VHH binders against Meiotic recombination protein W68 (mei-W68). Designs and how they scored, part 7

Target 1, 331 residues: Meiotic recombination protein W68 (mei-W68), of Drosophila melanogaster (Fruit fly) (q7kpa5)
Amino acid sequence: MDEFSENIERIALELLSNLVHGNATLSVPRNSSGNVISEYRRVSYNNRGSRHSFCVLIYMLSRVHRLQVRGGSFTVRGLYYDNPLLVRSQSRIAEARLDVCRMLRTSPLSLGILAASKGLVAGDLRLLMTNGDVLDSSLYGGPLTLPTDPEKIDRIETLAEFVLIVEKESVFESLLSRNVFGTFERRFILITGKGYPDCCTRRIVHRLTEENQLAAYILVDADPFGVEIMLVYRHGSKSMSFSSQGLTTPALRWIGLHPSEIPALGTGAVALVAGDNKKINDLLARHDLEPGVRQELRMLQDVQLKAEIESVIDFLTDDYIPNKINRNLFL

## First folded at step 1 (VHH)

Design s11 (framework vhh_7sr4_2)
Fold by ESMFold2-Fast, scan of step 1:
Structure s11 (fold): chain B 331 residues (1-331), chain A 119 residues (1-119)
Amino acid sequence: as target 1 above (331 residues)
Amino acid sequence: EVKLVESGGGLVQPGGSLRLSCAASGFTFSNYAMGWYRQTPGKQRDLVADIGTAGDTKYGDSVKGRFTISRDNTKNTVYLQMNSLKPEDTAVYYCAKEDFWSGDYMDVWGQGTQVTVSS
């Protein structure tokens, strides 16, 4: 498909026109949350400090244009290995990928430049791939790493009633070690994005709720970063909201840990630091917060205490999670 | 097996200098960005400096102008030259290698080396 061809060609023609006059500059949006982009970061070949970034951006735009013309996908690793002398580091490709996404107003998945997913899945799930492969995380499979390209999933098969997302890999592993699938009567899928979820993890959660019509629940730390992680799954990244198509789960149910529960934890609570308060203020400035979420953020701000999900780990599988889900105690 | 071994830490007086070294093995060193991070008790690790495969560098705001990161691809070693050391530079310093698969993060860390700046 030719979705970005005109935008890439327009950027290229503007650049070539400017090059004739001795100006080799690309403008990368700083804010990506609205339809109107008012702030730009300039990257220029004429500036020694941004010259390398300029060259990598041109390389990336060239690769994206090729994908628009010929189809397919590239990985961050593959793009580095195709031109290591120009690129110098895989981290430079990762940075350029996000910059190009902002310039073209699209997600990394839509761009066709993919990073290996860090997401893990376990439970009643079969992914039927377009090449005929079957990935199975059910009873006889162990936890699986999520596929790098979720668009190569032809069909998702599951008898699960819901998805449970947990913020941390440590909690994910703790639940598995406590035989969580043998403890719950209802079938479910367990997912972790290992903190802030990548686009592959978000895409699979979206597909499970839309295509398989599963309920989705999330368990995060009772701190502003945990709340932000939940909001990324639900509403998408604040910095890339325009490219959230197929990556959001608006019906995601936040079961905990809720800030309002912190006073009951006693010694499990710790004081907020300056960075926490800064993040609370940033989140409270959002226009897309549900009233209950806003109230919980104000509880964090007023009480000045945070807590990790490990505070309830000893009764998580037997009490906390089943109580929250079965009694509809979510925000 | 991928391994990073730091050396060069120690006790130094304010205004003094130290040079940290990180010896890498088990991977093609010249193909990866390397970095130095530091951590004080109870806080997260902060970026001190990183260096790309061609020697391009980035520094944390608090160390700009005082610290210099460099690499020697023939010796598979990354260095951190620390000048004009301050008590606030006291921390455990960690050497790190960028992720092989995605380049999105540092995936291998050394054991750390203690730097203490006091009189």
Scores: ipSAE 0.000, ipTM 0.134, lowest interface PAE 18.2, mean pLDDT 82

Design u01 (framework vhh_7uia_1)
Fold by ESMFold2-Fast, scan of step 1:
Structure u01 (fold): chain B 331 residues (1-331), chain A 120 residues (1-120)
Amino acid sequence: as target 1 above (331 residues)
Amino acid sequence: QLQLVETGGGLVKPGGSLRLSCVVSGFTFSDYAMAWVRQAPGKELEWVSSISGSGDSTYYEDSVKGRFTISTDNAKNTLYLQMSSLKPEDTAVYYCARDYGDYEDAFDIWGQGTQVTVSS
C-alpha cells in the first residue's frame, strides 16, 4: 500500500514550493464525464471561504500518508473523533475523503479510510475472510451485517443464481418475515444497502457479479431518489465517477418499482415536491442513462406522482418479484 | 401513504428560540436517517442537521452547531429541531427530509416546509 505515499509527497512538495510565493492552495479535480479531468476546484488557506476545507484536506492527506507508510485503516468516525476541533463535523471528513480520492484518482476503499458498514445480507452466501474466519448468512437465525473492509474477503462461496437488492431495510425485513427463501425455488442472495449504498456494499455486489457470475436485480422506490440509488449501484456516484473501478455493476437489472407502473397501482401515489423535480432534472442531465431509464424519469416528470415499494408489498414476494425476474421485465 | 408535516415556524426576535416539529407517517425512523434542510429566499437548499435512524448520532452544519439541537420521539414518529440564539441569517423555509447518510447531497423532501423569520 505504498502507491499513494509518493503522490502525497509530490503534492506536499508542490504546496511547499507555492508557500515560498505566499500561496497555500490545493487543486481538487471536479467531476467530469468519462473520468477526464479538465477543470479543478482551488482550496486555499489564503481564502476565508475555503480555509477550513484546506485544513481538513491537509489533515486527510496526512492520515492517508500515515496509513500507506505504517499500515492499518481508519474509519470516517474515527478520524472525526481523533481531531473534532479541527474537523468540526463528520460530514467534513466525508467531503475531504472524496476530495482526496479525486486528487489521488482512487476509491475510498483503496485509501484505507472506511465508512462503517450498514449493509445487510441474507441467503446462500459464505464469505471466507483472509484471517481464516467464515461469515455465513445461510445459517438459520437471520441476516448478517456486511464487513466494513471488503478487501479482507479472500473468497466468496455461493450456490445462488442471483442477487436481489432492495433499497429499504423495512422491505428486506418484510421479505424475510414472509419466508422469501422458501417461496423462490431458485437460490439467491438478498442484500440491502439501507438507502444509498456504502462502498463495502457496492464492492460486494460487484464481486458477486464478476467473480461468482451472478445476475443482479434491484428493487427501489418509484421516485427520483430510488432511481439515483439504482444508478449508484450500476454506474457509481457522480462525485466519484473516475474512481468507480470495482464498485459498479453495469449489468444490474432494475426490476422496479417503475414510475410507469404508478397509475396502475391506484392509491399510494404522492405528488412530487420541489426537491423531487430538482433531482429529476439533475438525473436527466446525465449522459450515461439507458433509454428506458430516461423514459421512466420523463414519466415521473410528466405525471408528477411518486410511489414507494410498500404500494406492492402485499403481493411483492408471491407475484411482483417472481414475475419481473422470470419474465425478464427489467430496465 | 408517506407523509411529512412540518410545523412550529413563525416570527421570532434575534436571540429568541423556536422548536420545529415534523410528524412522519408511512414509515419508521429506523429505516432512514432524518434531516432538517433550509432554503433562504433566492438561495440554494442548505443542509442544517441530521440524526441517525437509531437517534443516537447527530450532525450539524457549523453555523448552527451549539445553537440547534435535533432529536426524535420514536413513539410519536416525530422529528424535532430546537433552535436557540436565533440570528437574522437563520430566516428560511425549513424542510424535514429523509437523509440517505453517506450521500450527503441527496435529500428526499416531502413536506410543504415551515417558514422561520428572524427579525426585530
Scores: ipSAE 0.011, ipTM 0.258, lowest interface PAE 9.6, mean pLDDT 78

Design u02 (framework vhh_7uia_1)
Fold by ESMFold2-Fast, scan of step 1:
Structure u02 (fold): chain B 331 residues (1-331), chain A 122 residues (1-122)
Amino acid sequence: as target 1 above (331 residues)
Amino acid sequence: QLQLVETGGGLVKPGGSLRLSCVVSGFTFSSYWMAWVRQAPGKELEWVSSISSSGSYTYYEDSVKGRFTISTDNAKNTLYLQMSSLKPEDTAVYYCARDLEYYDSSGYEDYWGQGTQVTVSS
C-alpha cells in the first residue's frame, strides 16, 4: 500500500497549517498497544524544551524526502557526521529515526536509514544486486552475511522448496557442520537472524515467501523468548503494526521446539526464571496470538520448564526437522 | 539524559587483547538488549555482538566468534567486549548500542555511544 506517500502529505499539510498560525509544530505518534489509536506527542520550535528535537526531525524528514526522490540510503552514523553541529549526537539521529518511522507508519528500512545487518544465509540462493553483483550462498559461495540494504537486491534466484529459519547462529553452524544440505533430501535455504531478527533479515524472508513463493519454517528454543522471536518474524511488533509492511511472514510455520514436547524429549529441560514468567504474561496479553501458540505458552507457564534446540541437536537433521515438515507438525 | 560512554580502545599488536567497556545511564539497562557494532575506515557498519537484557543469550559475528566475548554487569550498568587474538582486520571504531527488543527494528541499534578506536598494527 501507498500509506507512506499519504503520511508524508499529511505531515506536510499539518506543518504548513501550523506555520500559517505562527506555530512550527509536528505531531509524533506515541507507541500504543494493539487496538488503541496512537496518542501524539507535540514537538515545536516555539517550545524551548522540544526545539532541538523539532530541528532534528525536520532534518531527518528532509533526508527521507531526498532518498524518496533520488534513491539510495543513509546510515545513522552517516547522518550524524553529515551535520554534527545541528544534530549534536548520534543518539539524536536514532531518536529522530524512530519518530519519523512512527510518523510515516513505516520501517527504518523503508526510510532508507540503515544499521548493521547481522543475518546469515546458506543454501541454494543467489541474490542479483542492482549494481550487477551476484551474491551466492550455495556450495560454491558458502554462507553469506545478508546485505545491509535488501532493496538493492534486484531479484532472488533459487530452486529451493522452502526456507528454514533457526533462532541461533550456533544451531545454524551445527546444521552446516552436520552436512544438513547433503542429508536432507529436499532443497532449501537456511537463515538465521542471530536471535531477534533485524529489518533486513525480516525483509529477505518476506521476499522469499512473496516473490519466490517459498514455504517458510522456523525453529526456536522452547522458551518465551523463542516464541517471541517467531512472533516477530510472523507478525512484527506489538505496537500498531505501523512498520510491519513488507517485514512480516504471516504464513510462517513454527515447527519447534514446542513447549508441549519438553516432557517427551526430556534432555536439557531447565526451570523457568522470573524473567521468563514475566515474558509469558506479556505474550499472553497479546490480541494477535493463534490458539495453538497461546496453548503452548500456557504449557510453559503450567509446566515451568524450558528447553533449547540443542536438546534435540543430535537427531535434528535426520529426524526432527524432516518429520515436522513432512508430517505437517507445525503451529 | 541517555548516555553511552565507551572506553578501552587503543593501539595493540596482532595477537593482542583489549577489553572495551560501555557505561550506560539514562535508561533501565537491565531491560534492554545491548550490542557492539564497528566501522573500519572506508567500510560500512558491521554488527559484532549482542547480549540479552538478562545476559543469558549472546550472539556473535562469525569472524569474531571464539575470539570475542560479550558480557554485562547489570549492577554497574556496564557492557563489556573482551577481545583476544586481535587481527589487523579488527581495526575499527567500536560503538556501544542499545537495541529495542520490541520495536519492528529489533536487531538494529537505536541509541549509540561516541565510539572508541581500536587499531591493530605492528
Scores: ipSAE 0.000, ipTM 0.267, lowest interface PAE 11.7, mean pLDDT 78

Design u03 (framework vhh_7uia_1)
Fold by ESMFold2-Fast, scan of step 1:
Structure u03 (fold): chain B 331 residues (1-331), chain A 121 residues (1-121)
Amino acid sequence: as target 1 above (331 residues)
Amino acid sequence: QLQLVETGGGLVKPGGSLRLSCVVSGFTFDDYAMAWVRQAPGKELEWVSSISWNSGSIYYEDSVKGRFTISTDNAKNTLYLQMSSLKPEDTAVYYCAKDSGYDYEPYFDYWGQGTQVTVSS
């Protein structure tokens, strides 16, 4: 599609008009409340401090326009290696990609500019790609890296009843080492985003719940960062509030580890640090929290203890997960 | 103990074909995404193609699209680049590279020694 080409051309024409008067400036929204833009950052070729950002942003806009006209995609690293003298680092491309998303009010996946995928999947999942290839985590018996471009997934096939997301790669690997698929009665898909999930991981979870009608469960550490990770899957990130369409799973079920369970863990609990308390306060200021989630955050604040998933790892497959799912013990 | 060893380079005439191979050792191929990058004489590094484990996600630089094909043989822990309709502009040292897999580490974090491809009459 060329849905952004007209907007990019308008930006270019305004820039050319301003250049006649010696002004080469672009305005990037910093934040929004839905569709309302509250603050702008300005980058200008005429200002030494923002000149490089201006040049990289123009470069990104030109590449997005090219993709709208030609089709296809670019990777963040591909764009860097195409012009390393201009760009200077891959992080500058990643930053400019988000700036273009803000300017065009769309998601990173919609631009066709892709970051490296860090998400892992295992279990009964078959991804049929638009080029005819098949990614099959069940066939190879080990974890697969999720596709960098979920737009290239034509169809998702699975006989799984649900998807289970775990916060940490270490927990993901531990479950596989314990033969989780051989010991668990229900058929499922295991995913980890390795902490805060990228857009590709979030997109695939969204598609599994919408297209394949799977239930989605998440297991995070009983600390404020774990709660925030769950909220990113469920509601999206604040930095991408311009567009979260197709990247959220509102029906995501938080099965644990719940802060209210910490007192029962004994020696598995540790004291909160200053950073934890700051994050709890930030989260409690949100207006999109479900009542049960808010109550669990207040329990963290009141008890002043946190715990990791590893506290229940030894009985995770046989007791914890089945009991949470079968008894509907989720938030 | 990651090691990447490229082979298959050589001299070829314009319009010809070559197949590059990269043998991966010190980790299983299924743990990482892999890439081919090249460096022409006197020029910067240029990304050519990337493939995720099990051939699920494949990307090409625009100038090679339709001419090059990236593939894997997981049983042999080998990454391939099938090059066809070669042009003098494709002359470069070709490197096999491991993708870091992370947005906060989006760089190629392991490289092979490279294999020379020369396209001339």
Scores: ipSAE 0.000, ipTM 0.127, lowest interface PAE 14.3, mean pLDDT 78

Design u04 (framework vhh_7uia_1)
Fold by ESMFold2-Fast, scan of step 1:
Structure u04 (fold): chain B 331 residues (1-331), chain A 121 residues (1-121)
Amino acid sequence: as target 1 above (331 residues)
Amino acid sequence: QLQLVETGGGLVKPGGSLRLSCVVSGFTFSSYEMAWVRQAPGKELEWVSSISGSGGYTYYEDSVKGRFTISTDNAKNTLYLQMSSLKPEDTAVYYCARGPYDFWSGYYDYWGQGTQVTVSS
């Protein structure tokens, strides 16, 4: 975009202006969290402590500008190996990538600088890549790791009626071991982000609901962490609040576990700890909560009990999930 | 008030081991991603390792993979970094940091005062 390119060049002009006055300095915005934050972090070549960060940021901005002009993408690994003496480690590229995202007010995917995805997918899904390759999670006989660059997916083909997202890899594996695809009459795609989803996982879920018009359901632990994971898929992450376009699924349906169901679980319920109560309070301060979600968070606060998906694992595939989906029991 | 207090640093010989601890107060790290970040004398901050709020997912800088292990004790509200096969280049002040809600962001908003690790003979 022109605005994106203009922002890179505005940063360059500001840097040149500073250089004329003897300052090789870049200003990196801090996040918009409700915590006490500094507006900007100063990074300068003239300061020994931030010199390396400055050099890596310049390197990153130059590569982003090049992608804007020429197209294509870089991986975090590739950028490191293109200039290891300057960069020193892959973690430096990851940090600079986030800093550049803040400076340009855009997502990591939009920069064209990619990190490996940790997301897994199984079920009736074919990803037709721009290079002509086909990734087929049904053909592979087990879970596929999601592509590092979801923008290299030309088209998504599926006969699935819906996507089911599960919070934890352990639940994902348990469903596969219990032949979940043979238990349901309807075709579906199973995804896990392994906790909080990375941008690649969120992008693919977004594309499945937008391009393929699939319904999306999510199953998370009945605790404030699980509720927040659902909200990240639905509304975006707080740390990346400056960009959520193409990474959110507002119509995501939360089928469980619901905190209101915890009292019926008996020995499966565990007492909340202080950190859980802090998280509940933080979540309740949000303005984007649906009324049902807010009610469930207040149930957690009032009952002071939480539960993991594993507490219902024995009837999950045969009873819980089918009933929730077939009866539209979601929030 | 939120506090992160690091301990366990010291002087060790190359090839030695140390265990760093970070005790948190004012919040529980089971609700947050936690990280260890280091700063060598006269150099910038370097991310070392992070662990998800659930404790199930850990990430390491390439130079420390296989040598360092990050872990948590939720009952004690304590984050650990077990360091082995220490090298002179591991000499740095090690900071405990609280992350946001996004695993891949690398954003950390609250930091401890740090604990010094020196690797030399």
Scores: ipSAE 0.000, ipTM 0.138, lowest interface PAE 18.7, mean pLDDT 78

Design u05 (framework vhh_7uia_1)
Fold by ESMFold2-Fast, scan of step 1:
Order: C-alpha cells, then sequence, then structure tokens
Structure u05 (fold): chain B 331 residues (1-331), chain A 121 residues (1-121)
C-alpha cells in the first residue's frame, strides 16, 4: 500500500532540510538508464520561471502520497477542479504527472491518476459507492457520466431486465428525446461509450451482466468500426486482450444495424473507403468471430456499402429495436 | 469520427531499421499523450513507448530502450516510432494509441488498425 510513500517522505525531508538553508528546490530527472539518472532539471520556488511548476509538483506528490496511504484514485480533471487557482490548467497536471513519474522512477501507467470516464448512462440504475454515495440515473433529468473508478462501486441496484448499448452519443440523445423509456414496457438501462468504450464503461457492462444477470444488447453503425466496437464489448479490445478479465461481455447480443439489412432498410447507404476495407480485412483475420458476424463482415466486403444508425432513426425506437429484442433477432 | 492510420511496417532483416508513422484526425493531437503498443501472434499486448502532450517527455519499455525513438510532428498530426537494431522478437503488429489516463492496465481509448513488422532473414 505504501510503496511510493517512503520515497515521497524522503523527498519531503530533503526539501525541509534544504529550506533551513533558504533553498526551496526539487530535482526532477530528465532521463534514466535503469537505476542511473544522468541529468536533473531543478524547479525552485525561489525562481520565478519554475515557481509554479514547484507548487504543482508539491501538490501532486501530496496527492500521490495520500493515495498510497489511504487508498483511492484521482483523475487529471478532478485534480484540476480540486485546486484550479493553484494548477491553472489541466495540461499542468499532465506535465506534473510526468515529473512525478520521473522522481518516483515509475511509468505514467503506474500512478493512480485516472482519466475521467466518458461513458453515459440513463434509465433504471443505482450505483452504491464504497464511500456511501448513491449515483442514480433514474433521478436525474438527463444522463449520468459513469464513475471514473468502477472498483469504487460497492453494489449495483436495478430492476431493469436488460442493458441497451448504443455506439454514439448522438444516437443516445436521439433515443432519449424520442422517449425511448416510454416505448418499452420493460425497464432497461441505456448506455453509450461514445464510440470505442473506455475500460470503466466495459467494466460496468460486465458487472451488470455478471452480478445483476441482465441481458445485454448493442446497436452499432453498419460499418466495420461499428462491428469492431461490438467486438470490443463482447471479446475485449484486440489491443488490450491481456486485460480482458472482468471487461468482456461474451453473451452480448448484436441486434443491429446489420450490414445485410442495408438494402432492405432503404437507408442512405454510402460507399466504403480504403480505411473501411482495411478494417474489414483486419477483423476477418480474427479467430474469435462467430459465424454470423463473419458473414456480415463478408457482406460489407462484397456489397461495398455502409450505413449509420441515424439513417434509420425514424422507425428505430418504435419498430426496429423492439422487434429485434422481442423476437431474439441477434448475432 | 476519430481516425488513427499507421504506415511504415514491412519485412526487414535483423539489425535493420524501420520508421512507423501514425496520422491522426478528428481530435487536437497536441492535447493528448500518444503511445505505441505491439502484439506478436500468440503473445500478450506489450506497451512499447509513450510521448507526452508537449513531445518533450518520452518513455520506453526496457527491451526497446536505446533502439527505438518516439517523436511527434504536431503541425502534421503525426506520431513516429523510429526502430533501429531490430531483433526477431520485435516481430509484431504495432498499434498507434491515444493515451487518456494513468491507471492500472488500461490507458488507451482509441487505437489504429495496426501495421505489421516482420524481422527475419
Amino acid sequence: as target 1 above (331 residues)
Amino acid sequence: QLQLVETGGGLVKPGGSLRLSCVVSGFTFSNYDMAWVRQAPGKELEWVSSISTSGSDTYYEDSVKGRFTISTDNAKNTLYLQMSSLKPEDTAVYYCAREIAVAGTDYFDYWGQGTQVTVSS
């Protein structure tokens, strides 16, 4: 728990010793080769040019020490909003993060400083946090942003029967404006990861299906990137396969929009571009594709047309989604 | 919307060099840390290198230190990985990724399609 706390305390004691001699300076390594530090950059309260950097570094060291001693995590945005007059901008937190990593001889990836979650949720969901807070998406007039640290969710409470995931925030907002919760008789949770989902969004979907035993459905654009987004939720990112445990939803049901449906739905189909064809080839090389998914990817490749969900939005809420879910029409 | 496009991969002999490029669009490149991550067939994903928003701070996995150099051209929205003294064990698909957080094992929200690097005789 205290892995970096002793090093931070050593730095603090050295600083206090130097303050006795009128020197308020921190030494930040510029580079390192294993355990050898070849050069140092000095930041000092006594120097106008580095004074602000000194103050932000002390702030960051204090917050990292608190994390090591008391547990928890911080976001770059949260650290800025906790003390905006000291910090001045989020970029200063990012810079100080790297300086602290050099001082503690660790990578940026090893600190407990998290990005703010971009995922949104609406509908019948209550997240009971370990600190006693309750986040309730059913009480708010609009969507809630998902918690940055899903491990601080003690318990998830819902009377929902399923989760509906939509690829884009624009589709998420469109469904809310069309009273999607009033269209279904069954209670459900609506989630969007705003494109490719962050690990917080993936973790919460996983917990809903495992802990709350909810069915999960996903609606993505009929293009190779939409298919890949579905596969990220279901099987994990191709790029993050080593961390799949607790972040995948293998039983995820892909209800649409299916490439094979593009001609029949009368959508404003658009020709594939070179990037689309590259992605189709990458996806077809995967060994974890279900036969139906592979068939849909080959349909994209053969027909050379794609479509966005927005092209069929006018019958999506009242017809398409209810039919797919109620008739078990998924891949 | 967001697009990361890698180029520069190919077949090279041991001891050779390659430069990978990643052109990004759909976001302000200079507002994000960027990374290279690789995966050999049958192996786990391996983080290779990261570069800060300013381009002044770089980080490398131990096995590539001194051989690989990460850099950016903010005017061209392009991330580079200069690879030198390539070894057969460097054979992998290399991915360009946008870094949004410092946390456990998950730090990247957008990835490119990947570019294949094969090091063999």
Scores: ipSAE 0.000, ipTM 0.136, lowest interface PAE 17.6, mean pLDDT 77

Design u06 (framework vhh_7uia_1)
Fold by ESMFold2-Fast, scan of step 1:
Structure u06 (fold): chain B 331 residues (1-331), chain A 120 residues (1-120)
Amino acid sequence: as target 1 above (331 residues)
Amino acid sequence: QLQLVETGGGLVKPGGSLRLSCVVSGFTFSTYYMAWVRQAPGKELEWVSSISESGDSTYYEDSVKGRFTISTDNAKNTLYLQMSSLKPEDTAVYYCAKGTLWFGEYEDYWGQGTQVTVSS
């Protein structure tokens, strides 16, 4: 984790330079969009209003430094309990974590300061942890919550041929209730990030494709937010593009639901709202869109209709998913 | 279908207060981190505030810290943003969103938004 050493040194030298002139100040970027930093917020010990934030920020930087020297990770909760009088609340750690991420241009996962994952997994998967524990999603007879620290996974064991990601928990549960593993011929792992995936979920998907050489498929709603969720898994978060290392799956296969399929769905289609149209315009302005994805977004814009995965739920397990995967019908 | 309906915006003078509400339907409210994001005309989206699914962890953009308070009412499936000491710089369309915004990521927002205009 020595990749932050130059940035930490720069921050330390800036602080020391300021201290020579009687000013204990740190500069935190206010604009978190991409690599362009338009302005900085100043946090100063000399200012009573920002003094506490300065102290928590120094505390957080010292913990990041310790992780780089000694390895390991911290949780937001653990850092609060280590020094509650200095920190005063868990929300202060969370705020300082985001500030340090902006200053060092990295994700919370790369920082080694973690929050609990919301991701769920089911199917043929065994996670062998560095402490000797084994997490087995097939043994529990239902979904397991993904571990908070994916770097504590020593090895991933599976006989699965692919990973299927579904956007929402309701679809994940619906597939399990329909005995998806018993009715689908090939072994696979089912994952949901419950909407936009956290860094832990993205890291595990990345590891499954890179270390276990699994194909990865994703099923999202046929709306602009579903498309963006797929793009987050594939290319990373646009607001923290500097932190994509080990969190992207460029070979992710988008099997549906495709906007081009909406006209055939009848009563399952609904009109776009203003927020949908705004998101389509934002996505179309991207430079990293694959041609097929751009075409599907233009179809959303032209037809002005969206649809949920639930519109195909009755034939999802037995027809839609197998047909898409077996016939390589993806974008 | 995920639906978010933002209300509570309007015209207010500098130093005034507004409470924004976001009524959530189509999913279990407490399952997701919730956030407020805003966009001024001709500008990019800016993350404002986030709240954890348990409601006991809150996060704020520095420019609004101490002036805005994010909260939830899980029984009503409603997200709130209490805004005080409003400044002209707070003028924007405000959207509520779900997902990974607790990491400082503001990729998603849903609904039509609610316009907040702060002018004399």
Scores: ipSAE 0.000, ipTM 0.182, lowest interface PAE 16.9, mean pLDDT 78

Design u07 (framework vhh_7uia_1)
Fold by ESMFold2-Fast, scan of step 1:
Structure u07 (fold): chain B 331 residues (1-331), chain A 120 residues (1-120)
Amino acid sequence: as target 1 above (331 residues)
Amino acid sequence: QLQLVETGGGLVKPGGSLRLSCVVSGFTFSSYGMAWVRQAPGKELEWVSSISYSGGSTYYEDSVKGRFTISTDNAKNTLYLQMSSLKPEDTAVYYCARVKGYSYGPFDYWGQGTQVTVSS
């Protein structure tokens, strides 16, 4: 039996014990730091404001327990269509999925409730699925959406030497339209997580670097949120620290856009706002920052300017990216 | 030096069959996806079919699906296009190409082309 089954049964027994006294309440952790939970959000059938959330959580716990005992998987979409009157929207299932992950202290990938990945891939990649299907982005008529369940990838085949991750879908599309694959004689895989990456995107990047031993590079905006996105790929998410295993890429190489480069961009630079400064302070308080990353964050703080990748878009494919990779200009 | 050499073209009647071959030299054939691209007289280049470097995935333009089969023989460094149920509209110069990106391109090396003529 998986550990989740015992935890779900404990939650159910506690709920049933309280229900006989007219108290139908569930507690969802708000903060997580390893194995310590410091505060909870309460949802109750007795409270009209949280009644629906209570019902959807019970539904989700029931479905997760069924998967742990009997095997298989459900999709977010499938769970919605299985009971649309109870659930009311797919977003409610997505929210409940994350709450269940917090309650059971496990990753979304381990839950058996699958959500479509927003991640895109192009270039020299072939994924051999456990069901015998083959996904091949090297010969697809356009970019492929990353698989919903990366654990159903039996084997990854590639002749690529590296992975290039870009923060934004717009940059990903620009690189494809500007013949980025023709820029390098070496083969590579291009990925975007469309901002903050989901667990599927992070898992596939992890597998490419660990199993296929590819170098990994990332290009993000020169602002504190871009730096945080890079740190999520490299070190994982602070809010779900208990689920970082197999979802991090510590050797990820940050090629740009670097804050120290902003003064050279002229018209592309804009002033930081209060939210940017708050994020810089939050990031600088981290104990896991590499010295070079810390120095770049202090440059943002000192200069008080930020820039988007679009500031270098006109020479991105032919100059910026090749020089960063070929000359090892990364942090 | 990189070289792609097509053979197998010729004159064939509608409903007939032809097999095109492309012999590759100067690079590791089994490491690259390959494609067939054609050009009818006075028309633009049209992508026909592609095959992955493993030979496990094949892609076809809609007008040739079910009629054409792309394949490779890695031991012979050869790409094939088996064409059946040929139509007058299939008349074109057929080029062998090495795939750099997607099934429809970009392509980085091309053969000299082989003429296929479908007429009564």
Scores: ipSAE 0.000, ipTM 0.180, lowest interface PAE 16.9, mean pLDDT 82

